# VH-VL binders against Uncharacterized protein mtre-1 (mtre-1), part 15

Target 1, 142 residues: Uncharacterized protein mtre-1 (mtre-1), of Caenorhabditis elegans (q09347)
Amino acid sequence: YHQYRELKCSTPTNSIRGGPDRAECHLVLKAEELETGRPVPTGLGCWQEDHDGEEREYCDIVCPKSHTVFISYIDQGHRACFNFITYQVEKRNDEHVLWRSGKCLNSTVNYRIGCKFDDPFETQFKSDNEIFAHLRARARRV
Short names: E, the ipSAE of ESMFold2; O, the ipSAE of OpenDDE; V2, 0.75 times the mean of E and O plus 0.25 times the DockQ between their complexes.

## First folded at step 12 (VH-VL; framework fv_umesolerbart)

Design f3 (from e4 with heavy chain D31S S56R E99Q S104D; at its last look DockQ between E and O 0.05; V2 from the best seeds 0.00; counts 0 for: pae E 15.4 > 2, placed apart)
Fold by ESMFold2, look of step 12:
Structure f3 (fold): chain C 142 residues (1-142), chain A 123 residues (1-123), chain B 107 residues (1-107)
Amino acid sequence: as target 1 above (142 residues)
Amino acid sequence: EVQLVESGGDLVQPGGSLRLSCAASGFTFSSYEMNWVRQAPGKGLEWVSFISYYGRYIYYADSVKGRFTISRDNAKKSLYLQMTSLRAEDTAVYYCARQSYDFDTDSYAFDIWGQGTLVTVSS
Amino acid sequence: EIVMTQSPATLSVSPGERATLSCRASQSVSSYLAWYQQKPGQAPRRLIYGASTRATGIPARFSGSGSGTEFTLTISSLQSEDFAIYYCQQYNNWPYTFGGGTKVEIK
């Protein structure tokens, strides 16, 4: 079973690579690859951690218990987001998060993400409202 | 025209509390990361705290962690430093400083400083 | 924490002469290094950022060089208004740190 996500990160001025403002991200939930999808409010399900002195922003991509997560496409102009360097999809327990760091934090970038599951996704969340409640329960700040 | 003005510095007892303010004018406040920097009398500069554009990222010097809280109100174009459990070694002039990113040099440097406000902690 | 060490602590120089100020980092800060000037009773003023880029309105006699761990501020012909304390500061990693300063005074 497949679920699809788009993580859209943009700065207020839509700067391509490392501008004066941090990008803010929102997740788009898709059951089918080609659908428009359900947007999650900007910033919901994202939080910051310090990793060995490096600032990172983590976003829950809502693929719990997925056995395969892949980025099928990444759209960025002047490249500032590099896999395993300034971004990565990381598994935490049964959940998957995408983190960004460095100049990627101040860059406009879109990720298209696929997730594969053994069971239908609806067995984990009965409604979008349960997904939003899950995301609100993550550590977040104003 | 671009200006930062600190206020709220005062004489306080050890263990006391104080809130500093920094009023911004002449620029779009919400487009800039902000810092507090302090300078004890006759001493050098010490970075105190950082806050990102919308307050998502906050960092503190080890010497003030757990005692100081940085915040901002972008609608009021104001930066704040709430200080608690003050100690004699916190005596300093406190500056707010604007941090901007220069894309061409990949640099963040503090480009605008306020005039400072004096905090004195003594018995 | 990255320790920034400035030398000399005091530099006595005649007007019109060249002044050379040193700043060392305990580990690499790449080019994320700024220089500030501070006169008595005033806030610091940014001179150089990105190790070598002169800030707007700073006279050409000020120049910065270096990368990694070793940095230099040069004032090619000291003017009367240049007698002040100069600080280097790294912004490569948290916490941001300043050097102890170099006081440039009249010989």
Scores: ipSAE 0.005, ipTM 0.519, lowest interface PAE 15.4, mean pLDDT 85
Fold by OpenDDE, look of step 12:
Structure f3 (fold): chain C 142 residues (1-142), chain A 123 residues (1-123), chain B 107 residues (1-107)
Amino acid sequence: as target 1 above (142 residues)
Amino acid sequence: EVQLVESGGDLVQPGGSLRLSCAASGFTFSSYEMNWVRQAPGKGLEWVSFISYYGRYIYYADSVKGRFTISRDNAKKSLYLQMTSLRAEDTAVYYCARQSYDFDTDSYAFDIWGQGTLVTVSS
Amino acid sequence: EIVMTQSPATLSVSPGERATLSCRASQSVSSYLAWYQQKPGQAPRRLIYGASTRATGIPARFSGSGSGTEFTLTISSLQSEDFAIYYCQQYNNWPYTFGGGTKVEIK
C-alpha cells in the first residue's frame, strides 16, 4: 500500500534562490502521486526546532508506521535545498518528518513524497479531521 | 577537465533563425544552472538567458524575450539557444556559462565559460 | 532592472601600482556581486564572487570589497598580465546585469 504527499513551501514572492522571507509550507495528502490531493489546513503540521545551534523547520508528512519513505520529486528553481544538508526526511518513532534548514527555509520548493505501508493508510485514521488533529498535536509538542 | 564548448554560430539574415549548442564535459551537467551571455563586437557583456537544473525555471533578458528559447538536454550534457526573428543587434559572440552555487558564501556566480560562438546577423 | 555602473571607463596604471575599480548598483544587490576579467580574444574569467571571495586560482593581489550598492575591485600591484577589461555583475535580481566594464591599460 502507498500514499503520496506534497509539501509545498513558498515565500511571499515565490523566490527560488532564497532571500529575506521565510517560506511557508503546506502539506497535501494524496492517494496517488499525480492527483490533486487534499490540502491540510494552513498552519498545521510544521514547527521549529533548534538542532545543534541551527534552526530547523520540521513538517510531519503524515506517514506513520511507513516502512519506506522516499522523495519521488523535488521542484526547486535554484539549488538552495540539499539533501542531508539543508533538508532531510527523518523517522521519529513511528512518524516521519521532513526538516529544512539554512537557505532552504527561505526558498520556494516543492516536495513530492511517497510512503509505503504494510496496511492501508485508512486503517490508521478514520477521517481527515483525525489527521488534522494529529498534526495539531504534533506541532504543539515542539 | 571542466569544459564548455559552444557551436552553431553563423552568418544569418535579419528575420532568420539559428540554434546554438553548448556541450558540457568534465562535470555533472544536471547539477548546475546554465546561462547564455553575449557580447557584441567591441562592447560589454549582456546576460541573455538562464535555465535551472531541469529546465523548470527559465528567465530571459527583455531584449530577447519572445524570440529566443533556452533549453537543455541533461542526458546529452548540452545546452541550447534557439534564436528566431534575429536582428542586427543580436550580432555577438555567444557564451554559455555555468552558474555554480557556493554553499558557504551563498554565491551564484558564473564560474565556467565557454570560448563562445559568433553569431552575425546581416543582410 | 538593476543598472550597474563601472568607473572609470578606462584606468591607466603603471606596472607595480595599485589599481582601484568601482562598481555601483542602482539598488542594493546585497553581496551577490561578481567580478570578471576578460582579455582580448578570450572568454571572461571569474575573479571575485560574493563581493569579496576570491575564486580558486586567482592571485592574492586581487581583492573585492563592498556590499549593497558600492563595490570595489582592487589590484594591489599590477602585473603585466593584469591589463584587461574588468566587468562587475549582479546576480541578486532578474535580469542579471553587467557593468559597462573598466579597461585597465598600461600607463
Scores: ipSAE 0.000, ipTM 0.622, lowest interface PAE 11.4, mean pLDDT 91
ESMFold2 (binder alone), look of step 12: mean pLDDT 92; pTM 0.945

Design p1 (from c4 with heavy chain D102T S104G T105S S107T; at its last look DockQ between E and O 0.22; V2 from the best seeds 0.00; counts 0 for: pae E 5.6 > 2, placed apart)
Fold by OpenDDE, look of step 12:
Structure p1 (fold): chain C 142 residues (1-142), chain A 123 residues (1-123), chain B 107 residues (1-107)
Amino acid sequence: as target 1 above (142 residues)
Amino acid sequence: EVQLVESGGDLVQPGGSLRLSCAASGFTFSDYEMNWVRQAPGKGLEWVSFISSYGSYIYYADSVKGRFTISRDNAKKSLYLQMTSLRAEDTAVYYCARESYTFGSDTYAFDIWGQGTLVTVSS
Amino acid sequence: EIVMTQSPATLSVSPGERATLSCRASQSVSSYLAWYQQKPGQAPRRLIYGASTRATGIPARFSGSGSGTEFTLTISSLQSEDFAIYYCQQYNNWPYTFGGGTKVEIK
């Protein structure tokens, strides 16, 4: 079973190379990779952490218990984000998150993320509102 | 010597097609991002298209989207621009321009330009 | 797209005098702003990048300043070879965009 996510991060001016402005991200839930999807309310699911002296922003991609998570596409504009350097998908317990750091935090970037499950994703959450509640709770734990 | 040399410019009718080439020499072609920039006669500069070092990222100006295709062959140290459905307003000198990048230092802009090749679209 | 506006369209200056060219962006382009010089029948030549960094081989009389939306190219003492058209370009956002150019001519 597959689900897809789109993480859309944008600066106020949609800058592509980084700059002084911090990007704000929002998640889009998708059943299919190229569908429009269902947007998560703004301000949910992302938080900041310090990792070995470097600031990272983590976003829950809402793929709990997924056995396989992959980035199917990245539109990062121009040379701002680098896999394993300034962004990466990370598994934390049964959850998956995408973190960004460095110049990637201050650039417009869009991720398409695929998640594979053993069971239908619809069995994990009763509704989108439940997902949103999950994201709110997740953010508070950081 | 670092050099870019455009070729392929010609006179074509509206609706026609044309393929431009840009031959690079004197540097490691694959280390650089490449652009096409055009200039209509007596007019200013207009960015046309961008391609990253290995073609992973491509961007077009709205004026050419769906009609132009940028590509590169790093083995041949060549940049290409396939133009289709040409219009009179596409008449211009077309330049290939090198764009430098290093992680953490990304402000170089277009440091090397070719001398350009003239494309004329006219009935 | 970000609109780049250059002023004046034409600047008449005497040799040896100071020339000041302006470039305005419709929205912030940070420091991702370049200046190019173009002479008749020639390809553009990069003068300044990163808003204020002078390119290799460019005379010290050329300087760039500014950030965000307002930028300036200054030629401290105009030489005979400096009469040309000057373009600014932002490369902070897609699509890349150029200003309309400023023609520096002899007064």
Scores: ipSAE 0.034, ipTM 0.682, lowest interface PAE 5.0, mean pLDDT 91
Fold by ESMFold2, look of step 12:
Structure p1 (fold): chain C 142 residues (1-142), chain A 123 residues (1-123), chain B 107 residues (1-107)
Amino acid sequence: as target 1 above (142 residues)
Amino acid sequence: EVQLVESGGDLVQPGGSLRLSCAASGFTFSDYEMNWVRQAPGKGLEWVSFISSYGSYIYYADSVKGRFTISRDNAKKSLYLQMTSLRAEDTAVYYCARESYTFGSDTYAFDIWGQGTLVTVSS
Amino acid sequence: EIVMTQSPATLSVSPGERATLSCRASQSVSSYLAWYQQKPGQAPRRLIYGASTRATGIPARFSGSGSGTEFTLTISSLQSEDFAIYYCQQYNNWPYTFGGGTKVEIK
């Protein structure tokens, strides 16, 4: 069973290379790869952590219990995001998160992500409201 | 050999439309952001438009917003510029240009340019 | 929009002499500045990027310096093939903008 995500991050100016403003990200939920999808409110499900002295921003991509998560492509307004250097998808227990660091934090970027499950995704969340509630609870904890 | 080849330049009337193409060869086209730059006869260079590697991010010069549409087809290794509502001041040689980059760092300007294609809008 | 101002508009130089071209930005572009050479009937050719890094295959007589708002291209010991128009370009932010050009001509 397949689910798809876009993680879209943008700065207020959308065009300043190395500008002062952090990008704000929102997730787009997709049941099919090529559909328009259902947007999650900007910033919901994202938080910051320090990792070995470097700031990272993590975003929950809502692929819990998936056995396979992959980025099918990355598209950037100003190239500053490099896999395994300034971003990566990381598994935390049964959750998957995407983190960004360095200049990627100030970059306009679109990630297209695929998730594969053994069971239908709908067995975990009955509605988008349940997904949003999950994300709001996580955002408030961090 | 890394190469960009523009085509589609022509003589058109004001208010007309024209579609420019840029064929890429010798490199992995989908890894690179692409730009259009134009140069009016006897004048300097003017940036026209940018498109990201997969087309999610597109920017235009103010002088062409709403009239020009940049697009790309990564399967065909091609960049396009659809021009409409053409004006005399759009008369120029149009270049496609590849943005270069260093792995793990920022992009570093336009390293590969096509030969250009001439668009003439009669006044 | 960041305005790029080049000076002089025309530089008359004898072969073997040094040419110095100036480029000023209306606001800081950090080191995101490139220099291009363009000969009649040809596409521009990138000489320098990152304000001071020489592109692959560019002769050592070309050098760039500066950061922020003030930049210089220097051509030591000008050769016959160096007579051309030179453009600076900022690529810090959209719209990308070019200077008006400096024509380097034989004195």
Scores: ipSAE 0.144, ipTM 0.720, lowest interface PAE 5.6, mean pLDDT 87
ESMFold2 (binder alone), look of step 12: mean pLDDT 92; pTM 0.944

Design p2 (from c4 with heavy chain S104G, light chain S31D G50D; at its last look DockQ between E and O 0.45; V2 from the best seeds 0.00; counts 0 for: pae E 5.9 > 2)
Fold by OpenDDE, look of step 12:
Structure p2 (fold): chain C 142 residues (1-142), chain A 123 residues (1-123), chain B 107 residues (1-107)
Amino acid sequence: as target 1 above (142 residues)
Amino acid sequence: EVQLVESGGDLVQPGGSLRLSCAASGFTFSDYEMNWVRQAPGKGLEWVSFISSYGSYIYYADSVKGRFTISRDNAKKSLYLQMTSLRAEDTAVYYCARESYDFGTDSYAFDIWGQGTLVTVSS
Amino acid sequence: EIVMTQSPATLSVSPGERATLSCRASQSVSDYLAWYQQKPGQAPRRLIYDASTRATGIPARFSGSGSGTEFTLTISSLQSEDFAIYYCQQYNNWPYTFGGGTKVEIK
């Protein structure tokens, strides 16, 4: 079983080369990679966290208990985001998050993320509202 | 050889429509962001539109918003600019220019330009 | 939008002399600033990017400097082929914007 996510991060001025403005990320839930999907309400699922003196922004990609998570595609700004340095997908317990840091925090970038499951994703959440509640709770823990 | 070749420029009446094409060769087209830049006769350069490598991000100059549509076909290594509601002030040579988003290239800013195609809007 | 202002509009220089072109941004563009050269009947050619990096194949006599809002293109010793119009461009913010250009002509 599989699900897809789209994480769209954009600055107010849609800058893709970095700059002074922080990007705001929006998560889109998808059953298929290229479908429009269902947007998560703005402001849910992301939080700031200090990592060894560096500011990171973490976003829950809502792929709990996934055995395989991968970035299928990235459309990013120039010289801002690059894998393992200014962004990365991490597994925390049974959850997966994507963090960004450095100039990537201030750039417009779009991720497509694939998640593979042993069981249907629909068995984990009864509704999108439950997912949203999960994301709200996640953000409050940080 | 890395090359961009614009085509489609023509004489059109105000209010008319025109579609420009830019054919890329000699490089992996999908590895680059693409732009349209125009230059009115005897004037300076004006950025027109931007499209990211896979079309996720598109931006327009205010002067063409709502009238122009940028698109690309990576399989055909082609960039397009659909122009509608053309005005006299749209008269210009239109250039396509590539821009890299890759850290490993020397293609920052507009490193490759086409020769341009002339669009003339006149009654 | 960020307004790019180039000065002077026209620069008269003798061959072999130093040419200094200025480009000012209405707000900071960091180092996301490029310089282009355009000769009559030709497409622009990138000279400098990231404010101070010389593009491949560009002669060493061309150099760029500056950051934030003030930038300079310098031609250390003007050659006959350098007489052209030079444009600066910021690519830090949307919309991308060009300066009005500086015409370098023979004195």
Scores: ipSAE 0.017, ipTM 0.681, lowest interface PAE 5.7, mean pLDDT 90
Fold by ESMFold2, look of step 12:
Parts: sequence; C-alpha cells; structure tokens
Structure p2 (fold): chain C 142 residues (1-142), chain A 123 residues (1-123), chain B 107 residues (1-107)
Amino acid sequence: as target 1 above (142 residues)
Amino acid sequence: EVQLVESGGDLVQPGGSLRLSCAASGFTFSDYEMNWVRQAPGKGLEWVSFISSYGSYIYYADSVKGRFTISRDNAKKSLYLQMTSLRAEDTAVYYCARESYDFGTDSYAFDIWGQGTLVTVSS
Amino acid sequence: EIVMTQSPATLSVSPGERATLSCRASQSVSDYLAWYQQKPGQAPRRLIYDASTRATGIPARFSGSGSGTEFTLTISSLQSEDFAIYYCQQYNNWPYTFGGGTKVEIK
C-alpha cells in the first residue's frame, strides 16, 4: 500500500540564495503520486531541535509504521539541500521525519516522498482532521 | 565525454519565434540545474534563464520575461528555450551551461558550457 | 537585481607581469562569486568559484580573493595564453548577473 507526500518549503522572496528569511514548509498528503493532494496548514508538524550544535528543523511527513520511506526526488530554487548533509529522512520509533539544516533552512525546495505500508493508510487515520490532531499533538510533545 | 551541444539558432524577423535545443551527454542530466546565457556580438555575457533539476523552479532575466520559456526533458537529456516576440536586441550567441556542484557541498557556478548557437533577429 | 561592476574595462600588461582585476557587487553576494575566462570564438571557461577556489585544472597563477561586495582576480605571471576577456558572475540569487568584463591585452 502506497501513500505519497510533497513537502513544500518556501521563503517570502524565493529568489534569494541563502537569504535572511527562514523557509516555511507545508506537507501535502497524496494517495496517488500525481494527484493535487490535500494540504496541511503551513508550519503544522514542524519544529526545531539542536543536533550537536547544529540547528535542524524537523517535519513529520505522516508515514507512521511505514516499512519503507523514500524521497523520489528533490527540486530546489537553489541547490542548498544535500542528502545526509543538510537534509535527511529519519525514523523515530514508528514515525518518519524529514530534517533540514544549514542553508537548506533558508531555501525554497520541493520534496516528493513515497511511503509503503503493510496495511492501508486509512487504518491509522480515518480523516484529515485526525491527521491534523496528530500533528498538533506532536508540536505539544516538543 | 561530458558535452553540451546547442542547436536551433537561425535568422528570424522581429516578432518571430524560435526554439533552441541543448543536448547533454556523458553525465546524469537529471542531477543538474541548467542555464541559458547569451552574448550579443562584441558584447559581454548575459544570463537568460535557469531551470532546476526537475523543472519546478524557473527564473528569467527581466529582459526576456513573458517572451521566453525554458524547459527540459530529462528522459531525452535535453534543455530547451522557446523564444517568442523576438527583438533585434535578442541577437546573440546562446549558450547552455551546466550548474556544477561537489556532492555534499554547495553549487559552484557553471562548469560545462556548450559551443553556442547564433540567433539573429533582423528586419 | 545585483549589479556587477568590473574595472578596468581594459588592462594592458606585458607577459610575465602581474594583472589585478576588480569586481564589485551592488549588494553582498557572500562568497558566491565566480570568474570566467573567454578567448575569441570560444565559450567561457570557469577559473574560480566560491570567490577564491580554483577550478580543477586551472594553473596556480590564477587566484581569487574577496567576499561580500568586493572581489579581485589576480594573475601572478601572465602567459601568452592569458590574454583574454575575464568576467565575474554572482550566483547568490536570481537573476544571476555577470560583470561587463575586463579585457586583458598585450601592452
């Protein structure tokens, strides 16, 4: 069973490489890879942590209990996001998050993400409102 | 060998249209951001347009906005520039250029250039 | 848009001498500054990127310096093949912009 995500991050100017403005991200939930999808409110499900002195922003990509998560591709306004260096998909318990760091935090970028499950995704969330509630609860845990 | 080859330059009247192509070989085209740069006869370099590796991010010089359209076909390893409403000041050699990077680091400007294709806009 | 200003427009020097080329940006481009060499009838060749890093295969006589708004390309001992036009380019943000060029010619 497949689900797809698009994580869209943009700065107000989107034309300034490494500019002063932090990008804001929103997740788009997709049952099929090429559909328009269902947007999550900007910023919901994202938070900041320090990792060994480096600031990172983590975003929950809503693929809990997925056995496979992959980025099918990344497209950038300017190349400042490099896998394993300034971004990565990371598994935390039964949840998957994407983190960004460095100049990637201030860059416009689109991630397309696939998630594979043993059971239909709808067995975990009955509606988008349940997904939003999950994401709000995650922000409170931080 | 790593190579970029432009084609499609021609003589065209003002107000006309023309489509330039750039064929890439010797590298994984879909990994690279691509650019068009032009040079009028006896003049300096002018950046024209940028397209990201999968085409979601596109930028143009102000002088060509609304008249030129950059695109790419990663399956065909090709970059395109569709030009419309051409003017005499668009007369130039048009280069395609690959934006370079070191894996795990930032982008490092244009490392591979094509030979250029001449566009002449004359009444 | 970020305006790149090169000076001088023409630099007349003798072989074996030192050439110093200047490039100034209208606002900070950090270190996202490249230098290109172009000979007649040829495409440009990248010499320097990241303001001061020599591209692979570029002779050690070429060096770049500067950051922010002011940048310099230095050719420490000009060779016969170095007589060309040199362009600076910022790639900090779009639109990317080139300087007007400095022609280095034999005195």
Scores: ipSAE 0.134, ipTM 0.693, lowest interface PAE 5.9, mean pLDDT 87
ESMFold2 (binder alone), look of step 12: mean pLDDT 93; pTM 0.951

## First folded at step 13 (VH-VL)

Design q1 (from c4 with heavy chain S104G, light chain Y91D N92Y; framework fv_umesolerbart; at its last look DockQ between E and O 0.18; V2 from the best seeds 0.00; counts 0 for: pae O 4.4 > 2, placed apart)
Fold by ESMFold2, look of step 13:
Structure q1 (fold): chain C 142 residues (1-142), chain A 123 residues (1-123), chain B 107 residues (1-107)
Amino acid sequence: as target 1 above (142 residues)
Amino acid sequence: EVQLVESGGDLVQPGGSLRLSCAASGFTFSDYEMNWVRQAPGKGLEWVSFISSYGSYIYYADSVKGRFTISRDNAKKSLYLQMTSLRAEDTAVYYCARESYDFGTDSYAFDIWGQGTLVTVSS
Amino acid sequence: EIVMTQSPATLSVSPGERATLSCRASQSVSSYLAWYQQKPGQAPRRLIYGASTRATGIPARFSGSGSGTEFTLTISSLQSEDFAIYYCQQDYNWPYTFGGGTKVEIK
């Protein structure tokens, strides 16, 4: 069983290389690879952590208990996001998150992500309301 | 051998249309942003358009916005420029150029250029 | 739009002498600046990127410097194959723009 995601991050100027502003990201939920999808509110499900002195922003990509997560491509207006260096998909317990760091935090970028499950995704979240509630609960953490 | 080969340049009347192609070989085409750059006879270089490696981000020079459309087909390793409403000032050699990025220096440049294809717009 | 101004338009230099080419941006481009060489009937080729980093295969006599709005290409001992037109180009923001070029001629 497959689910698809886009993680779309943009800065206010989105065309200026090296701009000062953090990108804001939103997730797009897709049941089929080529559909338009259902957008999650910007910023929901994302948070910041320090990792060994490096600032990172983590975003929940809503692929819980997925056995395989892959990025089919990454597309950037100004290249600043590099796998294993300034971004990576990481598994935390039953959750999958994408983190960004360095200049990637201030970059306009589009990730297309696939998730493979043993059971239909609907067995874990019955509706988008349940997905949004899950993501809002994460946002209440500091 | 890394190579870019443009084609489709022709003589065309003002108001006409033309489609340029750029065939890439010797490298993974989908890893690179691509650009069109033109040069009028006896004149300097003018950037025309940019397309990101998977096409999410596209930019045009003001002189061609609304008339030219850049596109790419990563499966065919090809870059395209669809030109419409052509004007005399569009007469130029059109180059496709690969944009490279060096992570260590955070720097960009056009590292591979084709030999160009000539577009002539005249009555 | 960021305007790139090159000077001089033409530079007459004897072989073995130093050539200094200037490029000025109408606003800061940080170090997002490249230099290209073009000989008649040929496509441009990359010389310098990131204002000062020499591309692979480019002889050590070519050097770039500057940041912000003012940039320089220096050819320390000009060779016969170096007579060409040189362009600077900013890749800080769209539209990308080139300078008008500096033609380096044999004196």
Scores: ipSAE 0.352, ipTM 0.788, lowest interface PAE 3.8, mean pLDDT 89
Fold by OpenDDE, look of step 13:
Structure q1 (fold): chain C 142 residues (1-142), chain A 123 residues (1-123), chain B 107 residues (1-107)
Amino acid sequence: as target 1 above (142 residues)
Amino acid sequence: EVQLVESGGDLVQPGGSLRLSCAASGFTFSDYEMNWVRQAPGKGLEWVSFISSYGSYIYYADSVKGRFTISRDNAKKSLYLQMTSLRAEDTAVYYCARESYDFGTDSYAFDIWGQGTLVTVSS
Amino acid sequence: EIVMTQSPATLSVSPGERATLSCRASQSVSSYLAWYQQKPGQAPRRLIYGASTRATGIPARFSGSGSGTEFTLTISSLQSEDFAIYYCQQDYNWPYTFGGGTKVEIK
């Protein structure tokens, strides 16, 4: 079973470089990779952490219990977000998150992320509102 | 000596096609991103296209999208620009330019330029 | 796209005098700006990158300053070989864009 996520991070100038403004990100839940999807309210599911003296912003991509998570797309020619350098997908417990750091935090960037499951994703949550509540709870931990 | 040499410029009719080449020497070609920049007679510089080291990322100016194709052959140390559906406004000297990255400033710039090759589109 | 505007279009300066060239961006490009010099019949030559870093081999009389939307190229004491057209270019975002150029001519 597959699900897809789109993480859209934008700066006022739409820069593919690290600019002066912190990007604002929002997540889109997709059953199919190329569908429009269901947007998550802006600001939910992302938080900041200090990692060895470096600021990171983590975003829950809502792929719990996924056995395989992969980046299927990132804007080509990006000049600030590089895999394993200024961003990465990580598994934390049964959840998956995408963190950004450095100049990637101040860049406009779009991700598509694929998640593979052993069971249908729809069985994990009763509704999108439940997902949103979960994400809000995570945001409050900041 | 680090050098870029363009070739292929010619006189063509509107709607015609032309392929430009840029031969690199004196450096490891595959280590550098490459660009085409053009200059109409008596006018300023206009960025045309970008290609990453292995061609994974390509960008075009809106003015040439769908008509021009940038490519490279790292084994031959060559950059190409396939131009189709040429228009009068495509008339220009076409430069190939090496793009260098500076880690200190996190900035890019065109540090090596070819001599340019003239493309004239006229009926 | 980010529009780069250079002023003046033409600058008349006497040898030995200071030349100040301006480049304005329609939106902030941070410090991701380069300056190029082009003489008649020649390809452009990189002078400055990162807004203020002088390229290798470029005389000290050339300097770049500015950030955001306003940039300046200064030639402290104009030499005979400095009469040329100067272009600014942003590498902040795609598409790359050049200014219209400033022609520095002898007064």
Scores: ipSAE 0.027, ipTM 0.680, lowest interface PAE 4.4, mean pLDDT 93
ESMFold2 (binder alone), look of step 13: mean pLDDT 93; pTM 0.949

